VH-VL binders against TATA-box-binding protein (tbp). Designs and how they scored, part 9

Target 1, 182 residues: TATA-box-binding protein (tbp), of Cenarchaeum symbiosum (o74045)
Amino acid sequence: MLDPRTRPRVVNVVSTSDLVQRVSAKKMAAMPCCMYDEAVYGGRCGYIKTPGMQGRVTVFISGKMISVGARSVRASFGQLHEARLHLVRNGAAGDCKIRPVVRNIVATVDAGRNVPIDRISSRMPGAVYDPGSFPGMILKGLDSCSFLVFASGKMVIAGAKSPDELRRSSFDLLTRLNNAGA
Short names: E, the ipSAE of ESMFold2; O, the ipSAE of ESMFold2 at other seeds; V2, 0.75 times the mean of E and O plus 0.25 times the DockQ between their complexes.

## First folded at step 4 (VH-VL)

Design f21 (from d5 with heavy chain S55Y; framework fv_disitamab)
Fold by ESMFold2-Fast, scan of step 4:
Structure f21 (fold): chain C 182 residues (1-182), chain A 117 residues (1-117), chain B 105 residues (1-105)
Amino acid sequence: as target 1 above (182 residues)
Amino acid sequence: EVQLVQSGAEVKKPGATVKISCKVSGYTFTDYYIHWVQQAPGKGLEWMGRVDPEYGETYYNQKFKDKATITADKSTDTAYMELSSLRSEDTAVYFCARWGYSDFDYWGQGTLVTVSS
Amino acid sequence: DIQMTQSPSSVSASVGDRVTITCKASQDISNYVAWYQQKPGKAPKLLIYAASSLESGVPSRFSGSGSGTDFTLTISSLQPEDFATYYCQQFYSLTFGGGTKVEIK
């Protein structure tokens, strides 16, 4: 029986915020730790990656920002705050308070053993498993979450909007696999 | 009613340290930055720095980063600005101000710091 | 840093006069400029935000205009309570203009 209390490992958090102001494309093009190319995506965005970031922040000239690649909500929000300060320090944006929002959490769970997805997929309503196309079993979970389950026992949970939703969805996934005979 | 109330006037000797307070009321303290502005006698306004009370994040004018330390205490809805190694040229009125979106919408009454022998 | 240059540094005026104060930014700041009034011994008070938007409770004789690098504060008919120092301030690096003292003729 799989342990439904097995902790998921967060591998990516996507969060967003809005500076509610236009960002200077000219200043982004000149500032360090920023890649801005007018020929890329019509000059609508740049990418900021400072040495302390786990991932990076996409900054749109509209003032919208997207943080990707951080391994916790705290780190993802920290990337948005750091990108804002970096823009401010370089004169590309005015200093303002931002209100980050989590958009997606992706996590992995390792069962520590093989999971018989060949056998249990037929017992799980809504499961999609076609090994000729993709080696994992696809399931839908609580609220916004989706699951990928591999025969190796490795699993992916995507679509969580909070750490609490991730924990509940992970518990739900492992419980459903046990009930199907995993 | 939004209010920013600062501590009273201070007289200090050169080399001393002073810490002035800015207590806020009438709104959620963590929703707005608190900035500090210096005004030397008979002179204009000069921005010093700010704190985000929610995260403790600070951002300083480079001129003041070795002179001023800005902090916030969420438990008392109070922002602080500490000046170290005081010199006569630090004599000024110091204002705290709330950052709305793109402007200072509410100001404290000011605190006069006098540095003299 | 973006510099804000105010002119004039002082103006002598009479009640009923039209007063114009100019502020010039060293770089394009779009419309992200605010104007403040300061009376002796008092804290500054916000008058205009976003270059031309009148703050609530501020008399309509005050108006702001401009964009890019050149900004103007106008008092259409000066009143006794308007004798004060006025400051512009820009958003990007939080610099203030040097101030304009509006004093009695």
Scores: ipSAE 0.103, ipTM 0.649, lowest interface PAE 5.2, mean pLDDT 90

Design f23 (from d5 with heavy chain T30E, light chain E55Q; framework fv_disitamab; at its last look DockQ between E and O 0.63; V2 from the best seeds 0.00; counts 0 for: pae O 11.8 > 2)
Fold by ESMFold2, look of step 5:
Structure f23 (fold): chain C 182 residues (1-182), chain A 117 residues (1-117), chain B 105 residues (1-105)
Amino acid sequence: as target 1 above (182 residues)
Amino acid sequence: EVQLVQSGAEVKKPGATVKISCKVSGYTFEDYYIHWVQQAPGKGLEWMGRVDPESGETYYNQKFKDKATITADKSTDTAYMELSSLRSEDTAVYFCARWGYSDFDYWGQGTLVTVSS
Amino acid sequence: DIQMTQSPSSVSASVGDRVTITCKASQDISNYVAWYQQKPGKAPKLLIYAASSLQSGVPSRFSGSGSGTDFTLTISSLQPEDFATYYCQQFYSLTFGGGTKVEIK
């Protein structure tokens, strides 16, 4: 049987925040660690990547920000806070406080063995498996989570809004696979 | 158990080159940046630069840009820092450290490099 | 770069005393400060991240506070093993404070 307590490995966290103010395009164009070009995308956003970031932060002139590419919620929120400080210190935004929100956590689980998805998919209510269209089995999980399960035993969990939800969803996935005869 | 194990102490003459290794274990090497930090005798800590072990991308403190070359070999889970054109003021302990996205959560034991005539 | 000014540079205290170390940033850095302990001949050890979050395995007598530009590390009841130098660090350009050496009388 699969170990339901296998820890999922986070591969991407998307988080957002709002500066609740317009951001100076001129100042973004002059900032270090910021890519902004008014001729591209109508000048709607710039991209900040500092030495401490693995991912990047998209900053819209409306004041909305999106953090991508971080491998933990802590790091994802850290990227948004770093971007805010850079904007403020370079005069592109006024002094402000942000409240980051997790939008999506994507994680993987590796069973370490093959999973007979062609056999067990019919035993799992709501499972979608059409190998002519997509090689993996698709399952709906807890709340907003979804699962992809491949015959190789590699699995993807997407849509979690917190680390706790991710852990519960991983446990649920592996338990359901075991109950179906994986 | 996360560990960063550095190569041993080095004694060098001015003008020489040294390459310090930092072998990691207990986690996926590619998932975290490795940074290097200098501590001169009787002095505090000073950040030198970092590498992304997944891509090999580097970024340096401008003070050390022409002194240090940082690399990573993901086949051996080892980061390296090479110091060139050594001078007596390069005498220091050099640490590698893992960047936990808000802090240096794990450190190597340090490598003393002594530069003397 | 953002400068981190740490004070005092040293302090002598007795076992059981409360010790307070401060770190001032040249600019607002929200709560993006870490604190490290370093004993002679050893690597630094992370104590506190995000200004006030205690790292796993660190004794509860250590605490951190502050936001913006002023940050504090407090040792509520100094123990003999707490003889060390303490450093703050900011996350944006990774600058360390100058260090505070804690000596037990």
Scores: ipSAE 0.006, ipTM 0.541, lowest interface PAE 11.1, mean pLDDT 88
Fold by ESMFold2-Fast, scan of step 4:
Structure f23 (fold): chain C 182 residues (1-182), chain A 117 residues (1-117), chain B 105 residues (1-105)
Amino acid sequence: as target 1 above (182 residues)
Amino acid sequence: EVQLVQSGAEVKKPGATVKISCKVSGYTFEDYYIHWVQQAPGKGLEWMGRVDPESGETYYNQKFKDKATITADKSTDTAYMELSSLRSEDTAVYFCARWGYSDFDYWGQGTLVTVSS
Amino acid sequence: DIQMTQSPSSVSASVGDRVTITCKASQDISNYVAWYQQKPGKAPKLLIYAASSLQSGVPSRFSGSGSGTDFTLTISSLQPEDFATYYCQQFYSLTFGGGTKVEIK
């Protein structure tokens, strides 16, 4: 049987924040570590990636920011704080305090063995498995999470809003697989 | 009632260090930056730097980065500014001020630091 | 850094006069300008934020206008308590103007 306490590996955290001010497109165009092109997305945003970032931050001229590609909540929030300070240091935004919010956590779980999805999918309520279209089994979790399960034992959990929700959803997924005969 | 109350006037000799306090009340200390502003006698206002009491993050005016050290103590709701290697040019009134979104909405009463031989 | 040039440096006025103070930014700062009043021996007091928004408790004779690089503070009918020094301040590099002293004529 699968160990329901197997620790998921976070691969992406999306978080957002709002500077509550307009950001200077002209200053973003001149800043190091920032890509801004007026022809891209109608000049609505730039992308900041400093050497310390795991991912990057999208900065909208409205002041909204999106952090992607970080592998922990701490790192994702860190990217938003770094982007804010980088904008401030370069005169693109005024100094301000931000309150980051987690929007989505994506994690992987490896069962360490094959999972017989061809046999167990018929025993799992709500499972979508059509190997002619897609090789993985799709499941909906509790709350906001969804699951992809592959025959190799590789799994993806998406849609968690907190580390606690991720832990509960991982436990739920592995328990449901065991109950179906995995 | 939001209040920022600063420590009293100081008279120091050249080369000395001075540490000024700014105790806040009437709001959550961690929710707003505290900035420091210098005003030389008979002169205008000059921004020095600020601290985020929640994280301890600081950001300084380049002119003051080697002169001033800004800190915050969450346990006492107090911000501090320390001036090192005092010279006669450091004689000024020093204000702490709370940063709203785009302006200084509340100010301390000011602390006069006099540097004389 | 963004420089704020404030004029005049001083103005002599009588009670009831209309007083106009200007600030010019060295580059576009949209509407991110605040105005402060400072009386002798006292801390500055916020008067106007976002170029034209009146701070709560500030008398309606005070008004701000402008956008981009040119900003104005107006006192429509000067009162005895308005004799003070006024400062503009911009948001991006936190630079203050040089101040305008409003004195009794």
Scores: ipSAE 0.464, ipTM 0.760, lowest interface PAE 2.5, mean pLDDT 91
Fold by ESMFold2 at other seeds, look of step 5:
Structure f23 (fold): chain C 182 residues (1-182), chain A 117 residues (1-117), chain B 105 residues (1-105)
Amino acid sequence: as target 1 above (182 residues)
Amino acid sequence: EVQLVQSGAEVKKPGATVKISCKVSGYTFEDYYIHWVQQAPGKGLEWMGRVDPESGETYYNQKFKDKATITADKSTDTAYMELSSLRSEDTAVYFCARWGYSDFDYWGQGTLVTVSS
Amino acid sequence: DIQMTQSPSSVSASVGDRVTITCKASQDISNYVAWYQQKPGKAPKLLIYAASSLQSGVPSRFSGSGSGTDFTLTISSLQPEDFATYYCQQFYSLTFGGGTKVEIK
């Protein structure tokens, strides 16, 4: 029987924020640690990756920002704050405050053993398992979460908006698998 | 429970090479950059460079680019810094530190490297 | 590269004194400054992050303030264990201030 309290491992956090102003394309093109090219993506955005970032921040000319590649919410928000600092320091944006928002947390859970998804998928309402198309079982979870469950026992939880939601969704997933005979 | 434990003090002759280790525990090694900081005797702190333990990607302060080689071994949760062609001015304490995304939240105890003839 | 100019280089003070240490950044760095304490022969210890946020386990007599280019570390009532060297650091290019040695008067 799977342990429903198995701690998920966060592998990616997506967060967003808004500078509530337009960002200078000219200044972004001249900034260190910034990749901006008008020929790429119609000139609508640039990418900032500083020495302190694990991932990167996409900065749209509209002032919208997207942080990807961080392995925690704190780190994801840190990337947005660092990107804001970099833009302001280089004159690409005026001084401002930002209010980061988590959009997606992706985490893994490893059962440490095989899971008989070919047998249990028919016993789980709403499960999608079509191994000719995709080798894993797809299942919807709590709120905005979805689950991928592989025969190897590796699992993916995506769509969580907070660490607490992720924890609850992980517990829900493992409990439902146990009830189906995993 | 986070710990960074560095290898012991080294005494080297000019021209030698030294490799300092930084073993981490209490967290997932791959989740945080490991940085290295030099402190010459009686002087302040100076950032040297860092490694991403997940990918092995490095980034260096230009001052140390030709002196230091920073690596990580995720099978042993250990970061390394190698200093080559040692000179007397390389005598210093060398710290490893974990990057906490806006600060260095955990530090190793430091490794004294003494370069003397 | 962002320079952090820390002052004073040293200060002589007595137990119970209020001590202030300043750092000035060469350009606006918002609130992304950390402060560290270092005692002789020891690693630096994080005191303050994000200019004013107290690190867990640090006594409340330590406080930080500032935004933009001017930042201050304050020790409201100096204790014997507070005689040490203090460093500011900006996180964008990881430059440290030159340090401030707090010495017994």
Scores: ipSAE 0.006, ipTM 0.523, lowest interface PAE 11.8, mean pLDDT 87
ESMFold2 (binder alone), look of step 5: mean pLDDT 92; pTM 0.929

Design f26 (from d5 with heavy chain Y59W; framework fv_disitamab)
Fold by ESMFold2-Fast, scan of step 4:
Structure f26 (fold): chain C 182 residues (1-182), chain A 117 residues (1-117), chain B 105 residues (1-105)
Amino acid sequence: as target 1 above (182 residues)
Amino acid sequence: EVQLVQSGAEVKKPGATVKISCKVSGYTFTDYYIHWVQQAPGKGLEWMGRVDPESGETWYNQKFKDKATITADKSTDTAYMELSSLRSEDTAVYFCARWGYSDFDYWGQGTLVTVSS
Amino acid sequence: DIQMTQSPSSVSASVGDRVTITCKASQDISNYVAWYQQKPGKAPKLLIYAASSLESGVPSRFSGSGSGTDFTLTISSLQPEDFATYYCQQFYSLTFGGGTKVEIK
C-alpha cells in the first residue's frame, strides 16, 4: 500500500572536512560571523555562520570542521568551503584545499496516512516499539541507516552517507512496512 | 614528473596589459592551487594571489587585487595571470608555483615582464 | 598581516663553514614555516617545510628548527653549490622574509 518510490525530503546534512592545520582561537574570537567562547568545549571550537548559510560550521582548533543544518549535500559542502575561505581571509588559518565528506543525512518521509505500528511492530524483524518510553517504532536498515516510524505516518531516516544510500534505505523501509501489513 | 612551464619574456609599454601562462603536467591540475609570486629586480619574493583550478575560486594579496587577474583553464591544464595598466614598477619576474600541503613544492621557471617606454 | 623578519640580510662564508639564518614572525605561527633556496636567474627551490622537515632530494646538511615565532635554517658544512639567496615563508598570509644572501668570502 505504501509507495516505496515516495521521495524522502532531506532536512539535515552533516559533513566534515579537515584543514590539516591548527586554527587560531585568538583570530576566531576577533573575526566577523564567528562565535568563539573559551568556555565552550574548553575553548576547542568556534562557530561560523555567514548570512547565506542555511546552518553553520563548527571549527575546531585542531583544524576539523563540521557542517550542520544544510538541506542538501551541495549546500553542506558549500558551507565548509565558505568557512575555510572566511578563516583564511581573516588570518585564522592558512590557505588549503579541502575534501568534504558526508557523515550523516537525515530525511523525512510522509506516508500520507496512519501506519498501524501497534499491529505490525511484532511482525517486523529488529523492530523496537515501547510506547511507554517512546511513541515511535525504531528500525535498523541494511546499512548505516536507522528509521523512526510514527503512527501518524511520519517517518525519519537517519544515518545515510550519500543521496543514493538514502534512496535505497527509503525504498527498503517502505517495502518492509508493506510486507508487514502496513 | 611534475613540471610548471611558463610563457616567455614580454616587453610592454606603459598602460598595456600582459597575460602570462603557466602550463602544468605530471599531476592532476584540479588537485592543487596555483599561486603567483612577484620578484622585482634585485628584490625579494612577494605573494600576489592564487586560483583553485577546480572551482575557479581566487584569493589575492590586497596590494595586487586591482592589478592582477588570475584564472585557470581545466581543458588545457593552464593557469594565467593578467596584469593591467602596466607601469614601470611592474617590471619584475613573475613565478607560478604549486601549493603543496603548507608550502610551494614546485615552481615555474619565471617570466620576465619589462615595462618601458 | 604577519611580518617575517629575516636576518642577516647577507653573510660572507667559506666552503666548510656552518651558516645559520634566522626568521622571526610577528605572531605565533606554530611550525608553519618553509625555507627556499634561490640561485641567480633561477626559480626558488623548496628546502624545508613545516619548520624542520627536509624536502625530498635536499642534502642532509640543510636543517630547520624552531616553533612559535623564532625559526632557524642551518647549513652544517657549506658547499660551493650552496651560495644562493635563502627565504623563509609563513603559511597564514603567505609573507616571505626579506632574504639572506650567502656570499663567497
Scores: ipSAE 0.386, ipTM 0.727, lowest interface PAE 2.8, mean pLDDT 91

Design f28 (framework fv_burosumab)
Fold by ESMFold2-Fast, scan of step 4:
Structure f28 (fold): chain C 182 residues (1-182), chain A 117 residues (1-117), chain B 106 residues (1-106)
Amino acid sequence: as target 1 above (182 residues)
Amino acid sequence: QVQLVQSGAEVKKPGASVKVSCKASGYTFTDYYMHWVRQAPGQGLEWMGRVDPESGETYNAQKFQGRVTMTRDTSTSTVYMELSSLRSEDTAVYYCARWGYSDFDYWGQGTMVTVSS
Amino acid sequence: AIQLTQSPSSLSASVGDRVTITCRASQDISNYLVWYQQKPGKAPKLLIYAASSLESGVPSRFSGSGSGTDFTLTISSLQPEDFATYYCQQFYSYPTFGPGTKVDIK
């Protein structure tokens, strides 16, 4: 029986925020730690990556920002705050307060043993398993979460909107696998 | 207002250990790396390493590996730098410095550590 | 580790003079270079980041230039309060500092 309290490991957090003002493309083109090319995407966005960031922040001239590649909500929100301060410091945007929002958390769970997905997939409502097209079993979870379960016991949880939802979805997944005979 | 306040001066004998603290305020403690930099009397700045207050992960300069330990306490927003097996050449002012955008934007006032008999 | 050298090690100049100090990196660091000012008994103060960007609140007489391996800090009209030691620092990898350039006013 799988331990449903096994903690998932967060591998990626996507968060967004809005500066509620336009960002200067001209200033972004001159900024350090910013990749901007007006010939790319019609000059609609730049990418900010400071050496301390786990991932990067996409900044649109509309003022929208997307943080990717951070391994926690705190780090993802930190990237958005760093991008905001960097833009303000370089005169690309006026001083403003942002309200970061989590859009997607992706995490992995390792059962520590093989999971018999060939056998249990037929017992799990909504499971999609066709090894001829994809080696993992696909399940829909709590709210927006989706699960990938591999025969190796490796699992992916995607679509969580908060750490608490991730914990509940992980518990739900492992419990459902146990109930199906894993 | 961002402030980094360090512990007071220390006098140690060779072979002892010293632990310097740096208390942060005015920002979200876990959002920024904290680095340690030292400066011997009349000499230049020397980077020692950094800690991630969020994860506790550290990366130390090769010169200090095995002798330096960097830790943090999130409940008090404080980082610590402990240097062991002290020698007279470790006499220096030790600074904590916040890694801002891509640089050290805020520095502590410094802690003088004197190693002598 | 990336090594930084500075020249000159020290200089003396008169108020109003243009002062230029140089920092050279052992490898290409693009524009990942920062300049600090340190006055006796004080912690360093950020002056220039990303090789050429002036930190907020720093007088416009300070400027930085360069990319790759060769960088320059210029003070266009030296003032008495500019008596200090100036350090370059790279952030292309984990931080390393240059040995410093001491600026004395004649």
Scores: ipSAE 0.005, ipTM 0.457, lowest interface PAE 14.1, mean pLDDT 87

